VH-VL binders against Riboflavin kinase. Designs and how they scored, part 9

Target 1, 134 residues: Riboflavin kinase, of Devosia riboflavina (a0a087m355)
Amino acid sequence: MGIRLSGCVIHGDKRGRKLGFPTANLSIAPGVELPPDGVYSCIVWLPGQTTHHGATASVGNNPTFDDVKERRVEIYIHDFDGTLYGHELNICLLTRLRDMRRFSGLDDLTGQTERDVAQSRAMLAHHALTGLLP

## First folded at step 16 (VH-VL)

Design kn01 (from km03 with heavy chain G56S)
Fold by ESMFold2, fold request of step 20:
Structure kn01 (fold): chain C 134 residues (1-134), chain A 119 residues (1-119), chain B 112 residues (1-112)
Amino acid sequence: as target 1 above (134 residues)
Amino acid sequence: QVQLVQSGAEVKKPGASVKVSCKASGYTFTDYYMNWMRQAPGQGLEWMGWINPDESGTTYADKFQGRVTFTLDTSISTAYMELSRLRSDDTAVYYCAREGDYEGYFDYWGQGTLVTVSS
Amino acid sequence: DVVMTQSPLSLPVTLGQPASISCRSSQSLLHRYGKTYLHWYLQKPGQSPQLLIYLGSNRASGVPDRFSGSGSGTDFTLKISRVEAEDVGVYYCMQALYWPYTFGQGTKLEIK
C-alpha cells in the first residue's frame, strides 16, 4: 500500500507555520524514485514511534545553480506542531489529491491548503490503516 | 542594525545582461524573503519577484519570467538579481528589500542600483 | 494583476494642515484569516522608499503618530494630521494579497 520513503528534516516552512500549516521539508536520498509531482494524502511515523499520524504532502522540484534538479517532499503532519529538524521521518504516500498548480496569492494558497488537508483527512478516515509499520 | 548594501551603478548596451548584488547584515539572512523592485526614471515602483533564502525558492513576476534570475550566497548573506536581454526600457533604479514577517511589506530597502541601457 | 489607484496624484499642502491620500484596489485585500494586505511607503526626494504603514493600519518603527492608515476591502486612506516639512515625497500604496505584488501610481506631496 502506497509509496514508502524516508528523509531527513532540513527545515520548516515558516510561512506555512504562520498560516497554521507548519511543514517539514525532507531531504530524499538521490537513489529514491518518487511518484509524479502533486499533492498527496499520506501517513507519517515520528522518530522512535510505531504509531502513525495523518499528513498531507507535496512532491515537487527545486532547481539549483548547477542545473541539477533536486526532488523535494514537503509534509504537513496533521495535529502536530513540534520540531523535527535533523531527524529522520518515515512516510507512506497514499492517494494523489491533485496536480501542483500556480496560486494567485496568499488567500488562494490558504484556501487550497485548507481544502487539501480536509480532503486528506477524509481519505484517511475511510481507510483501514491498521497493521502498517514504519 | 539591519542594512542592505547594493552594488554600484551599471551602464549596459541593449542585448547585454546585468547582475546586481545586495549584501545583507544585522539580521538572520535565512529568516526573510528578499524581494526585488525597480523604478524607471520619473515613474513608480514595480515588483519583480522574491527569493526565499532558506530554500532558494523563487517567484518571478510574469513580466520578467524568462529574463530574470534571482540567486544567493548564504555564506556571505548576499542576494543577486540578473536581468538578461536588456532593452532601453529596462533603464531603472533596481532595489532589493527585505520582506517582513512573510506578509509582503518591505521594512528595509537597499540604496538602489541605477542600471542604464543605451546604445 | 490587481490594479491599485491612488488619488490625488499631486497633493500640495500648507504646513500644519491635514492631508489625506486615497488608495483603491481592484480586488478585496482582506485575507480569510482577517488581515488586510495593504501597505504604505514614503519615498523622500533622492532616497529609497521607506515603510510607513503595514497591514492597513500598523505604523512602522519610527513613524510619527500623525500618520494613520484606515480602510478595509478595496478602499484605503492614509492621513497625516499635520503636515511637516519632512513629509515631502511620493507616497505609494501596495497590495500584497495577490501575486504579483502591485503598487499605486504614487502621490507626490509638496509644501505650497
Scores: ipSAE 0.759, ipTM 0.904, lowest interface PAE 0.6, mean pLDDT 89
Fold by ESMFold2, last read:
Structure kn01 (fold): chain C 134 residues (1-134), chain A 119 residues (1-119), chain B 112 residues (1-112)
Amino acid sequence: as target 1 above (134 residues)
Amino acid sequence: QVQLVQSGAEVKKPGASVKVSCKASGYTFTDYYMNWMRQAPGQGLEWMGWINPDESGTTYADKFQGRVTFTLDTSISTAYMELSRLRSDDTAVYYCAREGDYEGYFDYWGQGTLVTVSS
Amino acid sequence: DVVMTQSPLSLPVTLGQPASISCRSSQSLLHRYGKTYLHWYLQKPGQSPQLLIYLGSNRASGVPDRFSGSGSGTDFTLKISRVEAEDVGVYYCMQALYWPYTFGQGTKLEIK
């Protein structure tokens, strides 16, 4: 069920935290095939935990000095505002909610993020995910 | 004390490229977006885009897309703007500016760099 | 792109008198969380711009209290309660709710 990924938290989006959506950028190993770009409902396991949290993730390529060096999964863990910089996260991408798109500005970004999170929560509440392990 | 110091004036021919540096001091470089603006002689201000020093993520105004590149060297707290395929209407003073609190206001500006493009 | 329209474009003022500069946005600058993304700058002769007012009405550090910003939605005003010689320059409004950020045309304030 879903697509399992793991990665180290490289950095967070400080603007997202200010807007109430603290996100983490995950570095995914080069040999791992990512699913199609988009926004996904997902679940995540924090380091050392066997219980999961709901989350909303975006999957896309991150520009670098060498474009092939880094892969990007940006994740917002629902109802969590701690720091995970440098820690390994395990995630399971479940349902693709939408394609990536450009935003017209800060209000557009905020509104779309709210809708994405609401859709992710609804999807997760519908699915029986009890007992899943990393 | 926050300070942004830009490289000196440049004279270029059409078709060339220019690279302007902006050295930051007095704050944590990776905590703030760096923005670039330009101002043609006797004219108003025009936003060119930003770079997020923490992630090296860039956003360019569409009219400059394909001609401008923002880069940085975090080891020396310096941002760069390179504009290619210069034409006479690129003659302007170019500014770097720090974005306050991710709210789109520019609380500190560099002194400006005059780029003159003439045949 | 969001168009920012300033009026007047030229503002001669008698020293010691009040001044008022209007700025109109082609779209509302109110974010859904209640902040207004309208900022004001002053560019004194021969200098780079400096921030005066941010998020509609907040004075930047070191800006005298004779400067105030007001307005909501699409219509904004910068007021100087008593103009001093050091206030000469070009005033710009800027919106930062939409990308690209856009500036007004500028208002040149001069002592007459």
Scores: ipSAE 0.757, ipTM 0.902, lowest interface PAE 0.5, mean pLDDT 89
Fold by OpenDDE, look of step 18:
Structure kn01 (fold): chain C 134 residues (1-134), chain A 119 residues (1-119), chain B 112 residues (1-112)
Amino acid sequence: as target 1 above (134 residues)
Amino acid sequence: QVQLVQSGAEVKKPGASVKVSCKASGYTFTDYYMNWMRQAPGQGLEWMGWINPDESGTTYADKFQGRVTFTLDTSISTAYMELSRLRSDDTAVYYCAREGDYEGYFDYWGQGTLVTVSS
Amino acid sequence: DVVMTQSPLSLPVTLGQPASISCRSSQSLLHRYGKTYLHWYLQKPGQSPQLLIYLGSNRASGVPDRFSGSGSGTDFTLKISRVEAEDVGVYYCMQALYWPYTFGQGTKLEIK
């Protein structure tokens, strides 16, 4: 059902962190096919763990912030406050929630991020109930 | 002590490019966004954009899109602003400024770099 | 773009008297988490701008308590309780809630 990706955690958007949505960039190996740009509900396996966590992922270039030549994968892990820099993460993108969009400012970004996370949580709950989670 | 030290004044001809440097010290360079502003003689402040030293992500004001380039040399904690295709109305003092705590305020400023564009 | 409008643009003040500068934004600067992204700067003659007030009402380090910022939504005020000679310069408000960041026109404070 989902699209599996793996990557090493590198630094993400610190503004997101300040707003309460710490994201992690995943360094995806060259040549790996990425799904269409957008925001996704996803699950993530933390290092050494067999249980997955829910997450919200973005795929693509950030249209709000310029000079991104390569498509990137960023994830916000729900209900997790640890640091994962340098660790390899496995993720599974499940449901595409929306297209990438430009934001007018911090409040716009915050609001959409909240909506994305809420939708992601809802989709994950749905997948859990229907047995669609890996 | 946090300091931002910019390169010296520049005199350029129309159509040329200018590259201003901003060397940071007294803090972890990659932990703070660096913003650029300019101020034409006798005029107010104009925001040009920012660069995130952590990932080199840039955001430019639309007015300067395609003509300005922010770059970094993290090994020497230096930010650069290059403005190309200069015209007379680009004459201004250019400032680098550190954005404090990602809250959109600039708590430390460079001393400014005068760029004069004249034929 | 968010338009920042300052008033007055010229502010002659007698030493020791209070001063007040208004700043109005075309959009509310209140973030949903409660922070107001309005900042004040002072540019003294021949110097770089310096931060005075951040996030509406917080004094920057080293800023005397003579300076205070207030306001909410779209209307903001910078007050100086007792103007001193060192307060001469151009004051700018700036919004940082919307991109691009935008400044007011500046208010030139001079001593009468």
Scores: ipSAE 0.759, ipTM 0.900, lowest interface PAE 0.6, mean pLDDT 93
Fold by OpenDDE, last read:
Structure kn01 (fold): chain C 134 residues (1-134), chain A 119 residues (1-119), chain B 112 residues (1-112)
Amino acid sequence: as target 1 above (134 residues)
Amino acid sequence: QVQLVQSGAEVKKPGASVKVSCKASGYTFTDYYMNWMRQAPGQGLEWMGWINPDESGTTYADKFQGRVTFTLDTSISTAYMELSRLRSDDTAVYYCAREGDYEGYFDYWGQGTLVTVSS
Amino acid sequence: DVVMTQSPLSLPVTLGQPASISCRSSQSLLHRYGKTYLHWYLQKPGQSPQLLIYLGSNRASGVPDRFSGSGSGTDFTLKISRVEAEDVGVYYCMQALYWPYTFGQGTKLEIK
């Protein structure tokens, strides 16, 4: 079963947006236990909606950046290009896909992100077929 | 118009620290990565790293890891570069530069800050 | 790190004549989405560097059309069709596909 989290949307990495993967950071309340660092398949409920969307989430600090001391939850919502800043989002982390890693550059980052999203979509499809979605 | 104005020249002794400021104007400060480069006298350009004003995330070149710190004061659109444990080979002109459209090119540069390290 | 190699390092040119600078990268600078992350700068004497060409072949704002960038993969060229006195300075290529960003050694253009 998935891990449910809730947080307020704050700005994500704009470089990711430039590459076609706009992300959002979730401000998680202090004291909330986060799962192990890594990339996860995820579902998210947008404000005012009862139907969930697929997403790819990362938990942990960004190994490429030195000043990220605090673990963060970053979400890329599939097939969604709106802005959600300031809104509270509910998410459910489902399958852990991989560990966090450093990237050698933009192409490496792009390639891995594409793979992550593809795997996330596949896992979500599997969960849907097996009735494992919450 | 976009402008980056850096602080004045510095003279430091070995082992000391230096903090260079870069005040930005003419654009939304948080919308662009700020990069730092340096140039030793008569030498080429060397990339030091960047800071993301939106997340305050930093990336440093390995050469400077543990010795350089990028910071921001978004209220006054100012970026800072602090280099510690200075040595003679740190003598250089230090530049801040705006990264254009997140595509790795620097479209606007500060005027440079000469940092001289000598005993 | 990606090594950027420029040639020549010194380039004496007669006014009005063309100039060409080569830049080679140790790895391809082509992103999978089609952009080439190779940029050119000019640093005039006593000044800060200024952007000339970005993403391989795009002239920066205010750059005369006598400047042009070309190339692909690992081999790039900056061309000046007719060198003017104001073109004196050091030219740098830079790659921005890989981290860390890396510069060429620089090519010093002087008037004969």
Scores: ipSAE 0.852, ipTM 0.934, lowest interface PAE 0.5, mean pLDDT 94
Fold by OpenDDE, last read:
Structure kn01 (fold): chain C 134 residues (1-134), chain A 119 residues (1-119), chain B 112 residues (1-112)
Amino acid sequence: as target 1 above (134 residues)
Amino acid sequence: QVQLVQSGAEVKKPGASVKVSCKASGYTFTDYYMNWMRQAPGQGLEWMGWINPDESGTTYADKFQGRVTFTLDTSISTAYMELSRLRSDDTAVYYCAREGDYEGYFDYWGQGTLVTVSS
Amino acid sequence: DVVMTQSPLSLPVTLGQPASISCRSSQSLLHRYGKTYLHWYLQKPGQSPQLLIYLGSNRASGVPDRFSGSGSGTDFTLKISRVEAEDVGVYYCMQALYWPYTFGQGTKLEIK
């Protein structure tokens, strides 16, 4: 179970990459209904692969950086450092972890990102054990 | 070789808007955040915010939120800062500066643009 | 906002003598990954600011080795081993760990 989305990868946040959390933005087709804003645990299928990878995704605008004018899906793929620009990705949003929030600074952002990823990994592990993954 | 060249001095009336340009050269424009600062006469430096040329994402200091707008023309490697509803205390030298390696330091600065607001 | 406090605000120095500027932050500038987001700038008379020290202790390109930055947490120091005439100007510390970025008041170094 989950919310399936597909989109073409566009540039992510380079600052996040500098901190060790490279992200990818997905260009979702117009008219596609997005789930509520927030951070989600998710799985992603990389191009040419049948095995999914774990990821942490955010849906909505970034209230801290105002870097998005429209609701967007941004994903951090766990344990992956490749380039996906221009590729179409299929993802499945699973568990909503939290609301979008503003950050006071770089350390705050880093800390929350670490927590998000940890929670995402935990949720994914739980889903795997319970057979809830698609 | 990296250079930031800003537009010339401006004189404005209160309530008007000003748009300062910052043309970058000597590096890949979209690879670095561009920050804006200002300095009132005889005063210190004040950070205004940044723009990410790659995504055109902006972050403004709360003090300027709703009154400042950062924009880009990537085709000519130029950043713009527009400040509206000007008042006398907006009189300052405005600087664009490249943020080095996303580490919050500014390794290259424009020459500054004096904006004078007076009735 | 993080408050940056410099001391002194005015620093008269004799040529050839050392100089020291203190910068204190209201919050620690140590990132959990170990980097200290404190930077130093010099603004010479009639010029734009220029980067001197980044991330606490790293000299920017072209900066003479007579300049050094030190400190950790909330207390930082910029030192000039032997002041030269070209060192005249206003020195600023700046924190970049918290948003908004904030500067110290500036320290005006002048020759006696």
Scores: ipSAE 0.853, ipTM 0.933, lowest interface PAE 0.5, mean pLDDT 94

